VH-VL binders against 26S proteasome non-ATPase regulatory subunit 3 homolog A (RPN3A). Designs and how they scored, part 18

Target 1, 182 residues: 26S proteasome non-ATPase regulatory subunit 3 homolog A (RPN3A), of Arabidopsis thaliana (Mouse-ear cress) (q9lnu4r240to421)
Amino acid sequence: CRYLFYLGKIRTIQLEYTDAKESLLQAARKAPIAALGFRIQCNKWAILVRLLLGEIPERSIFTQKGMEKALRPYFELTNAVRIGDLELFRTVQEKFLDTFAQDRTHNLIVRLRHNVIRTGLRNISISYSRISLPDVAKKLRLNSENPVADAESIVAKAIRDGAIDATIDHKNGCMVSKETGD
Short names: E, the ipSAE of ESMFold2; O, the ipSAE of OpenDDE; V2, 0.75 times the mean of E and O plus 0.25 times the DockQ between their complexes.

## First folded at step 9 (VH-VL; framework fv_maftivimab)

Design t3 (from s1 with light chain E93Y; at its last look DockQ between E and O 0.67; V2 from the best seeds 0.74)
Fold by ESMFold2, look of step 9:
Structure t3 (fold): chain C 182 residues (1-182), chain A 120 residues (1-120), chain B 106 residues (1-106)
Amino acid sequence: as target 1 above (182 residues)
Amino acid sequence: EVQLVESGGGLVQPGGSLRLSCAASGFTFSDYWMNWVRQAPGKGLEWVSTISGSGDSTYYADSVEGRFTISRDNSKNTLYLQMNSLRAEDTAVYYCAKGDYPWDYAFDIWGQGTMVTVSS
Amino acid sequence: DIQMTQSPSSLSASVGDRVTITCRASQSISDYLNWYQQKPGKAPKLLIYAASSLQSGVPSRFSGSGSGTDFTLTISSLQPEDFATYYCQQSYYFPTFGQGTRLEIK
């Protein structure tokens, strides 16, 4: 099962996240119950890869017997991604800097910034039929020199990428969503 | 024993202000995110606001955004809700609540609640 | 907001009955679903978290199931202390609660 773990890590570095996920989850399933430390490592990497794929891991993954404390940094990371709050995401990275460095996941976690933004826009798009771009910037907690301009760019990119079903009303400076019926 | 005790409720006129307090004991208060949840008479539960352990992150339901301010004083183990521009629809029992460390919206501990009535 | 719809809104049952309360989310919430019990004049009490995990101190006659959008709370054999209002609540995003199911004595 160590082969599947190393293969999952190699696939992650190669940006083959779907294959990486499969290898890591299989490694976790095949690992003996007594190999708690190894199973924890498999779960940490699987959680991270699932987040990179745009998935939100189940709540029950973080409450597995004997793993709650060890997985908590990744639960807080998942919370930041799920809410779509960039400042919370930055705070979690700082709080657990040493843990992520020791796990060798810190460089990969930096890539999650895009997933925080996309989840945040998805949540906004579902919640509001119309919302001003300044309010989008506030809800994402953008930290930049021109947050409103950044919000417009972010929303425009998400529309082009098909991540949200919306339009920009440039005259009134707002995002108009077709997804509020959820 | 982990306990949360709300206070500061009462009768207030529309447009008025009121500040609620929640005294925490039996756990390391600063480690936990804290929440306000309300329940109008004869109605269901409505989440109102959340604050992070440090106080740096705050979140509000749309119905109260801009009128209510959540805060905490970790040296006093106390959570606050400053309620301004009160409306009749804010009439409710207000609970403070927490989930598991550090942040979970599965609320495993609740206070007894404090009643806020907004009426002329 | 993620809307949570409970069914039924009210239920009349006898001690010893098996009852099932359902909860439907307006969008997938994975297993981020919690169940609470509330008695008149009291705060809610957490029964089930993560759709199916029993909270400490909750009797084993309570169980939860479901994932995605459809969830159930089951009480296998009602006891006198179980007559209360029950709420589901999603914790996938900022919390929302179902409207409640009032379980009454027949």
Scores: ipSAE 0.804, ipTM 0.903, lowest interface PAE 0.8, mean pLDDT 91
Fold by OpenDDE, look of step 10:
Structure t3 (fold): chain C 182 residues (1-182), chain A 120 residues (1-120), chain B 106 residues (1-106)
Amino acid sequence: as target 1 above (182 residues)
Amino acid sequence: EVQLVESGGGLVQPGGSLRLSCAASGFTFSDYWMNWVRQAPGKGLEWVSTISGSGDSTYYADSVEGRFTISRDNSKNTLYLQMNSLRAEDTAVYYCAKGDYPWDYAFDIWGQGTMVTVSS
Amino acid sequence: DIQMTQSPSSLSASVGDRVTITCRASQSISDYLNWYQQKPGKAPKLLIYAASSLQSGVPSRFSGSGSGTDFTLTISSLQPEDFATYYCQQSYYFPTFGQGTRLEIK
């Protein structure tokens, strides 16, 4: 249903991601099988909205029959988000700049940077009970002139926002997670 | 036919260095992320390192971080693993493995492996 | 790291048997789960990817299921060539493998 797709897009732009997700997924499900191009567009937007919501789409979403090539850019974006790699995320944006422009999804992708950081920090907090701020910066592949200070700010914000359950040991310059580590 | 062939393994003393190579054929090498996975004798599989198609992104297991360096030469269809400061626990068969998709950690093609023994 | 736990560690079965191997992740990995077969002295072989997708060339007697944290590899009718060690592997984050399941002939 094209109406649902357009509604999903509008909701996405309005930052109503939960409702947008529902609209876009319904659009994809109700679309005729023969309408491959339309179904691809529905999936592209749905993938991004899910990422914006902090969800990682299933791998099988990207390998649907007839959609593998078309969804590759969005799979690579998802990969960057999954592993919390800011540099990879940047390179993927550049690599598929024309595709994202054509799909009119570039503005959404820009919003994903926040999610890359959040997901990356969550992954780190799960993997390590204690980790130095320099190593946090390295693992996020944070490209900064002052990576330690920036990492500290990023971690502090994430803690304040409730994105991760952790504290900062300022004396030792470490992030201490309450999650079970290695 | 898609094929990976490792080389460079051997006996080395602790603290020594070794450089592994993996020659790829039968596919567009530069399109795929490449990986090293090792297996200690009688033990399970352990991911070591991965590198993106362009080589711009590299990742390492904590156990080898700072000691190993993954690289590739796409003009030669070759993957490398420079191993420095080798330890006894690095003793293993080292496999190069291709991702089934350019950006994934599913390994659809493996080499036959090259044995690295670190012993005094 | 995401921990992968397989069960059982070893299994004895006969040709024709239905065999089930399970894998549990320490956290949700969605469907980013792969299964490998390894025979002695050989490299691993990919059997299943994305939890349930059969790799090209793999017999249909192999199947995978599950999502989230619990996954299953099933061999519907065991063949002589299926005796080997099987590994699950998550690809949701940086790769980690289960400890393996050795499938032996009874």
Scores: ipSAE 0.801, ipTM 0.911, lowest interface PAE 0.6, mean pLDDT 94
ESMFold2 (binder alone), look of step 9: mean pLDDT 94; pTM 0.954
OpenDDE, look of step 9: ipSAE 0.783; ipTM 0.907
ESMFold2, look of step 10: ipSAE 0.731; ipTM 0.870
ESMFold2 (binder alone), look of step 10: mean pLDDT 93; pTM 0.948

Design t4 (from s1 with heavy chain G99S; at its last look DockQ between E and O 0.57; V2 from the best seeds 0.00; counts 0 for: pae E 2.2 > 2)
Fold by ESMFold2, look of step 9:
Structure t4 (fold): chain C 182 residues (1-182), chain A 120 residues (1-120), chain B 106 residues (1-106)
Amino acid sequence: as target 1 above (182 residues)
Amino acid sequence: EVQLVESGGGLVQPGGSLRLSCAASGFTFSDYWMNWVRQAPGKGLEWVSTISGSGDSTYYADSVEGRFTISRDNSKNTLYLQMNSLRAEDTAVYYCAKSDYPWDYAFDIWGQGTMVTVSS
Amino acid sequence: DIQMTQSPSSLSASVGDRVTITCRASQSISDYLNWYQQKPGKAPKLLIYAASSLQSGVPSRFSGSGSGTDFTLTISSLQPEDFATYYCQQSYEFPTFGQGTRLEIK
């Protein structure tokens, strides 16, 4: 169903990701098997919307018959988001610039940056019981005019959103995690 | 044909150092992330380290971080593992392995392995 | 880290038998699970990735199933060359392996 695909794309552009996901997944299910190119496009947009919602698509989505090569850019993108590796994320965007431009997904992919950062903060939180905000900024590779202030805002937002279980020690400029990693 | 061949294993004293090499052929080496995986005698498999295709990103298991350094020379199609401050528990067969995608960790091609023995 | 526990640790079977090996993850890993076969003195060989996808060149008597925390490798009709050690491995984050299942001749 082409209508469900276009509706899903419109809702993605309108940032209505939950509705977009429903439309795109339904379009993929209803598409004729012979319409490989259309099914590939449905999957690309569904993957992107799921990532924007904070979900990690299953590995098997990327191995569907006849789709592995076409979905490779979105698999590498998924891996960057899953691991929270901002340098990998930037590298993937550069490596597949032409593909994302052709798919007209590149502007929406830029929005995934906060998902990558959130995962990266989660990894820092489980790796360190205490870490300075300058070191958080360094590990996240924040390249703004005031990266320490940005790190403090990002950490505060992540605490507020429940993405990490931590506090900010404002006296010492540190993030103090309540959990430990193995 | 795709091939990975490890070398550089041997006997070393605790606290010593050893450098492993892995020669790659039959594929475009710089396109692929490379890995080291080890296996102690009679025991299971343990991931050790990963390096990106360009060599700019490196990752290590907690058990070796700070002591081992993964590197690559794409002009020579060679992967390296510098092992310092070796311990008895580092005794293992060391395999180099290839994955097709960044952070996929489905190791589709393996070398035959090289034995490292750390004993006093 | 994510712990992977295999069951059984060893198994005796005859040629032609149907064999099942189980792998459990300490937390959900979706379908980011791989299975390897290793014969003595040899490197591991990838059999299955994404929990159920058969690697190229692997016989169709091998199959995988599961998602989340519980996974199964099945050999539908055991052949003489299948006597080996089998490992599961999660690839959701930094990889970890199960302890192995040794499949032996009865």
Scores: ipSAE 0.540, ipTM 0.818, lowest interface PAE 2.2, mean pLDDT 89
Fold by OpenDDE, look of step 9:
Structure t4 (fold): chain C 182 residues (1-182), chain A 120 residues (1-120), chain B 106 residues (1-106)
Amino acid sequence: as target 1 above (182 residues)
Amino acid sequence: EVQLVESGGGLVQPGGSLRLSCAASGFTFSDYWMNWVRQAPGKGLEWVSTISGSGDSTYYADSVEGRFTISRDNSKNTLYLQMNSLRAEDTAVYYCAKSDYPWDYAFDIWGQGTMVTVSS
Amino acid sequence: DIQMTQSPSSLSASVGDRVTITCRASQSISDYLNWYQQKPGKAPKLLIYAASSLQSGVPSRFSGSGSGTDFTLTISSLQPEDFATYYCQQSYEFPTFGQGTRLEIK
């Protein structure tokens, strides 16, 4: 079990998230029930790797017996990613800075910012067929001097990277999604 | 005992304003997201607004965005909803609801609600 | 917004019956699904969270299942106090509710 956990961590650092996920989840499943601390660590890393892969872990992951308090920081992170809120994500990072440092997951959290943006934009893309860039900035809660310009850049990059299926209407300053809005 | 008690509801004309309050007791108020959910007469439930424990993060339904303001005073264990530019479709019982997990959208505790009627 | 669709909108049953209510999400919400019970003139009451976790104090005759887009609330043996309106609610994004299912006595 310990080998799988360390293998998962190494793979995570090497950006091999798919393989890392498998190793970490196996480690968590095979860990003795009595090894609560170890199981918690496996779950923390697994949660982050899943988020980095663009997955939202199940709600039940965070309420496992004996793990609720320990996983709270990671639930709050997941929440920020889930709703695509950059300001919330920032505040959670600051709030649990010591925890993430102790868990040696801080570097992963930094990488996760990109996923927060992706998730946020995907959520927006699914919810709105057309939305103004100012509203995109507001919904992502961009905290910058020029949030509209930043939103445009962020959206453009996401489109280029294939993260969202959308176009930018520069004339009207809108993001147009090919997804049907809900 | 965990309890939420709403107040401030009443009759108001279209375009008017109203401020709702929700007094919380029996739990660490500042640790939990708080929510407003409304229910029009004979209709279903509609989420209105959410505020984080610290009050730094606020969220609104599209139907009330720009007109309603959610806030909280953790020193008084009180949640607020300032409703401006009220419309007939805002007529509903307004519930304050506690998130079951500090940062979740499951609501484990509800007040008994306060009725808001918007009519000319 | 994620749309939640309940089925049926209403049903009649007798005490002792097994009752099943379904809820469908317009997109995958994993297990971020909650069930509420509401009686006339009262506030909703949380029954199930995370699709299948029973809220404290709720009778074991209530159960929830499902993941992704399809969910089910089951009452194994209906009791007199169970006649009410039931709502599903997704908590994957900003909350949206199903239209409700009114459970009436036959």
Scores: ipSAE 0.684, ipTM 0.886, lowest interface PAE 0.8, mean pLDDT 94
ESMFold2 (binder alone), look of step 9: mean pLDDT 93; pTM 0.950

Design t5 (from s1 with heavy chain Y105F; at its last look DockQ between E and O 0.72; V2 from the best seeds 0.00; counts 0 for: pae E 2.1 > 2)
Fold by OpenDDE, look of step 9:
Structure t5 (fold): chain C 182 residues (1-182), chain A 120 residues (1-120), chain B 106 residues (1-106)
Amino acid sequence: as target 1 above (182 residues)
Amino acid sequence: EVQLVESGGGLVQPGGSLRLSCAASGFTFSDYWMNWVRQAPGKGLEWVSTISGSGDSTYYADSVEGRFTISRDNSKNTLYLQMNSLRAEDTAVYYCAKGDYPWDFAFDIWGQGTMVTVSS
Amino acid sequence: DIQMTQSPSSLSASVGDRVTITCRASQSISDYLNWYQQKPGKAPKLLIYAASSLQSGVPSRFSGSGSGTDFTLTISSLQPEDFATYYCQQSYEFPTFGQGTRLEIK
């Protein structure tokens, strides 16, 4: 099972997230129950890889017996992604900086910011058929000197990349989603 | 014993203001996201607002955004809800609710609720 | 917002009956689904979290199942104290509740 874990890590670094996910999940499943520390590491990496793939890990992953405290930093990261809150994400990164360093997951966390934005925008696009760019900035909790301009850039990129199905009404400064709002 | 106790409810005219408090005991208050959930008479439950453990992150339902302010004083183990520009549709029992898991939206502990009536 | 739809809105049952309440989310919420029980004049009580995890102190006759969009709360053998209103709630995003299911004595 250790081979699978290391393979998963290598694949993760190589941006082969789909294959990495499989390796890491298998490692976690095949690990002896007594190997709690190892299982925790497998789950930490698996959680991040899933997030990087745009998946939200199940709530039950974070409450596995003996893992609750250890996985809490990654639960908070997951929450930031689910909410699409960049400020919360930043706060969590800082709060658990040492943990992520020890786990050697810093690089993954950096990559994850893109997913936070994507998830946040997707949540917004689902919830609102039309929303002002200032409100988008507020909902994403962009912390910049020019949050509206940044929001526009972020939205434009997301549209271009196909992350959201929307258009920008430049005249009115709004994001217009083609999705049906909830 | 883990306990939440709301206070501050009452009768207020439309456009008025009211401040609710929730006193927490029996757990490490600052470790948990706290929530306000309301229930209009004879109706279902509606999430109102959430605040992070540190108080740095606050979130609101669209129905109260811009009118309500959630805050907390961790030194006093107290949660607050400042309600301004109150409307008739804000009439409800207001519950403070603790997250079951830190930073979670499952609510394992509820207060008894405090009734807010907005009427002319 | 994620819409939660419960079924049925009300039902009558007898003590000892097996009762099933369903909840549907407008989009996938994985297992981020909670069930609450509320009695008249009282605050809601958490029964199930993460779709199927039984809250501490809740009788084992309560169980939850489902993932994605469809969820079920089951009471295997209804007891007198179980007559109440039940709510599902998603915690995938900011909380939204189902409209509730009133369980009445037949």
Scores: ipSAE 0.756, ipTM 0.900, lowest interface PAE 0.7, mean pLDDT 94
Fold by ESMFold2, look of step 9:
Structure t5 (fold): chain C 182 residues (1-182), chain A 120 residues (1-120), chain B 106 residues (1-106)
Amino acid sequence: as target 1 above (182 residues)
Amino acid sequence: EVQLVESGGGLVQPGGSLRLSCAASGFTFSDYWMNWVRQAPGKGLEWVSTISGSGDSTYYADSVEGRFTISRDNSKNTLYLQMNSLRAEDTAVYYCAKGDYPWDFAFDIWGQGTMVTVSS
Amino acid sequence: DIQMTQSPSSLSASVGDRVTITCRASQSISDYLNWYQQKPGKAPKLLIYAASSLQSGVPSRFSGSGSGTDFTLTISSLQPEDFATYYCQQSYEFPTFGQGTRLEIK
């Protein structure tokens, strides 16, 4: 099972997240129940890889016997990605900075920012057939110097990449979503 | 024993204001995110607002945003809900509630509720 | 937001019966689903979290199942104290509740 964990970490570095996920989950399942520390590490990396894939891990993963305290930083991280709130995401990174550094996951966690944005936009597009770009910036908690311009760029990229099914109404400064209606 | 006790409910005219309080005991209040949930007479439950343990982050249901303000005083172990511009549809029992973890919304502890009636 | 629809809205049953209440979400919520029991004049009581995990102090005759959009609360052998209103609640986003199911004595 240490081989599968090592393989999963290599595949994560190689950006082969689907294969990394499989290896890490198998390592967790095949490890002896008494090997709690190793199982915790497998779960931490599997959670992270699933988040990078755009998945939200089940709530029950974080309540596995003997793991709740150890997995809490990754549960709070999952919640920030699930909600799509950049301010919460930054706060979680700061709160658990030492833990993520010791787990050697902090560099990969930084990459989740794009996933947080995508989740936030998807939730907005599902909830609103039309929403102003200033309101998009507010809901995403953008705190840059020009959050409305950033929101327009982010929405345009998400449309181009197929992450959301929407258009930009430039005349009215709105995002118009087809996912909530016609 | 973990307890939450609401107070401050009453009768108010439309357009009026009320401030609800929730006194917490039996746990380290500042460690926990706190919530308000309401229930109109004969109706179901509706989440109203959430505040982080530090008080720095606040979240509101669309139906109350701009009119209600959640706050907390960690030195007094007290949660507040300032309700302004009250409407008839705000008539409800208001509960404070907590879960064990931020954003998990599994509310394992509730107060007894305080009744707010908005009528002319 | 995510709409939660319960069925039935009310149900009559006898002590000892097996009771099933269903809950449907308007979009997938994985297993981020909680069940509450509420008696008249009282606050809700958490029964089930994470779709199927039993809250501490809740009798084992209560169980939950489901994932995605369709969820079920089951009471395997109804007791006199189980007559109440039951609510499902998603915790995937800002919480929303089902409209409730009243469980009444025949």
Scores: ipSAE 0.566, ipTM 0.816, lowest interface PAE 2.1, mean pLDDT 89
ESMFold2 (binder alone), look of step 9: mean pLDDT 93; pTM 0.947

## First folded at step 10 (VH-VL; framework fv_maftivimab)

Design u1 (from t3 with light chain F94T; at its last look DockQ between E and O 0.78; V2 from the best seeds 0.70)
Fold by OpenDDE, look of step 10:
Structure u1 (fold): chain C 182 residues (1-182), chain A 120 residues (1-120), chain B 106 residues (1-106)
Amino acid sequence: as target 1 above (182 residues)
Amino acid sequence: EVQLVESGGGLVQPGGSLRLSCAASGFTFSDYWMNWVRQAPGKGLEWVSTISGSGDSTYYADSVEGRFTISRDNSKNTLYLQMNSLRAEDTAVYYCAKGDYPWDYAFDIWGQGTMVTVSS
Amino acid sequence: DIQMTQSPSSLSASVGDRVTITCRASQSISDYLNWYQQKPGKAPKLLIYAASSLQSGVPSRFSGSGSGTDFTLTISSLQPEDFATYYCQQSYYTPTFGQGTRLEIK
């Protein structure tokens, strides 16, 4: 099972997230119950890889016996991604900086910023058929000198990349979603 | 024992303001996200607002956005809800609710609520 | 917002009965689903979190199941104190509640 874990880590570093996910989850499943520390590490990496893939891990992943405290930092990261809150994501990174350094997962976490934005925009697009770019900036909690311009660029990129199904109404400064949302 | 006690409810005219308080005890207040949930008479539950443990992150329902302000004083273990520009539809029992985990929207502890009536 | 729809809106049952309440989300919420019990004039009480995890102090006759969009609360053997209104609530995004299910004595 240790081989699978290391393989998962290597694949993660190589940006082979789909394969990495499989390796890491398998490592976690095959690990002896007594190897709690190892199982925790497998879960930490698996959580991050899933987030990088655009998946939100189940709530129950974070409440496994003996793992709650250890996985708390990653739960908070997951929540930031799930909510799509850039400021929350930033604060969580800072709050658990030492933990992520010790786990050697900091470089992966940095990559998650893109996912936070994507998730945030998707959540917004699902919730609103039409929303102003200033409100998009506010909901993403963009921290910039030009939040509206940045929001427009971010939205435009997301549309171009196919991350969201929407258009920009430049006349009214709004994002218009094609989602059959609420 | 973990406990939440709301106060500040009462009768107010439309367009008026009211400030609710929630006193927390029995847990490390600053470690948990805190929430306001309201319930109109004879109706269901409606989430109103959430604030992070540090107070740096706040979230609001669309129905109250721009009118209500959630805040907290961790030194006093107290949660607040400043309600401005009140409307008749804001009439409800307002509950203070603790998240079961930090950064989670599961509410494991509730106060008994404080009634807010908005009427002319 | 994510819409939560409970069924039924009301239910009559007898002590000892097996009771099932369902909740449907307008979109996938994984297992970020909670169940609450509320008695008249009282605050809600958390029963189940993460779709199937029993809250501390809650009797084992309560159970939750489901993932994605469809969820179920089950009371295996109804007790007198279980007559109340039950709410599902998603915690995947900003919280939304179902409309509630009123469980009454037959």
Scores: ipSAE 0.722, ipTM 0.886, lowest interface PAE 0.7, mean pLDDT 94
Fold by ESMFold2, look of step 10:
Structure u1 (fold): chain C 182 residues (1-182), chain A 120 residues (1-120), chain B 106 residues (1-106)
Amino acid sequence: as target 1 above (182 residues)
Amino acid sequence: EVQLVESGGGLVQPGGSLRLSCAASGFTFSDYWMNWVRQAPGKGLEWVSTISGSGDSTYYADSVEGRFTISRDNSKNTLYLQMNSLRAEDTAVYYCAKGDYPWDYAFDIWGQGTMVTVSS
Amino acid sequence: DIQMTQSPSSLSASVGDRVTITCRASQSISDYLNWYQQKPGKAPKLLIYAASSLQSGVPSRFSGSGSGTDFTLTISSLQPEDFATYYCQQSYYTPTFGQGTRLEIK
């Protein structure tokens, strides 16, 4: 179990998230029930890696017997990613700064910012067939000097990467989504 | 006892405004996301708006965005819904609701509701 | 938005019957699904969260199952107090409810 856990952490550091996920989930499944602290660590890292892969862990993971309090920071982190709200993401990182530092996950959590943006855009694309870029910036909670320009760049990148099925109407400054279509 | 008590409903003309309140007791109000959910007469449930425990994050249904404003006063344990530019389709019983876990949309506690009627 | 479709819309049953209500999501919502009971003139009451977790104080005759897009609420042996309208609701993103299933006395 411990071998799989540390292998998963090494693969996470090496940016091999798919392999890391497999190792960490196996470690969590194989850990003795009595080894609560180890199981908690396996779950924390598995949650983080799944988020980095663009997955949203099941709600029931966070209510496992004896783990609810310990996993709360990672549940709130998961919610920030799931909702796709950058301000919420910032407040969660601030609220649990010490916990994430103690877990040595704080540097990896910073990488989730891009996942928050992708989830936010996907949620927007599902909800709106057409939305202005200023409204995209508002819904994502972009706080830069030029949020609309950032929103355009972010949407363009997401389209190029295949993260959303949409186009940009440059004439009208809108994102036009096919994901809400018939 | 955990309780949510809504108030401020009533009869209003189209284009008018109302402010709903929800008084909370029996739990640490600032730890929980708070929600408004409405139900038109004889119809199903529709989520309206959500606010984070701190009040920093707010979310709205498309049908009300730009017209309704959710807010909270954590010193008074009170949730608010400012409703402007009211329309006939806003006629409903309005419930305040909370989840058991922060940032959770599983609404475990509901108020009794307050009726809003938009009619000329 | 994520649409939630319940079946059936109405159901007649007798005390002691096993009742099954289904709910389908327009896209995967993992296990982020809740079930509510609502009696006339009253606020909804949470029965099931996370698809299958029984809320505290809810009788064990209620159970939930499913993941992804297809979910089921089951009442194993119907009691007189169970006649109500039942709603599913996804909590994955912007909350949305099914249209409701009205369970009536047969």
Scores: ipSAE 0.618, ipTM 0.836, lowest interface PAE 1.7, mean pLDDT 88
ESMFold2 (binder alone), look of step 10: mean pLDDT 92; pTM 0.935

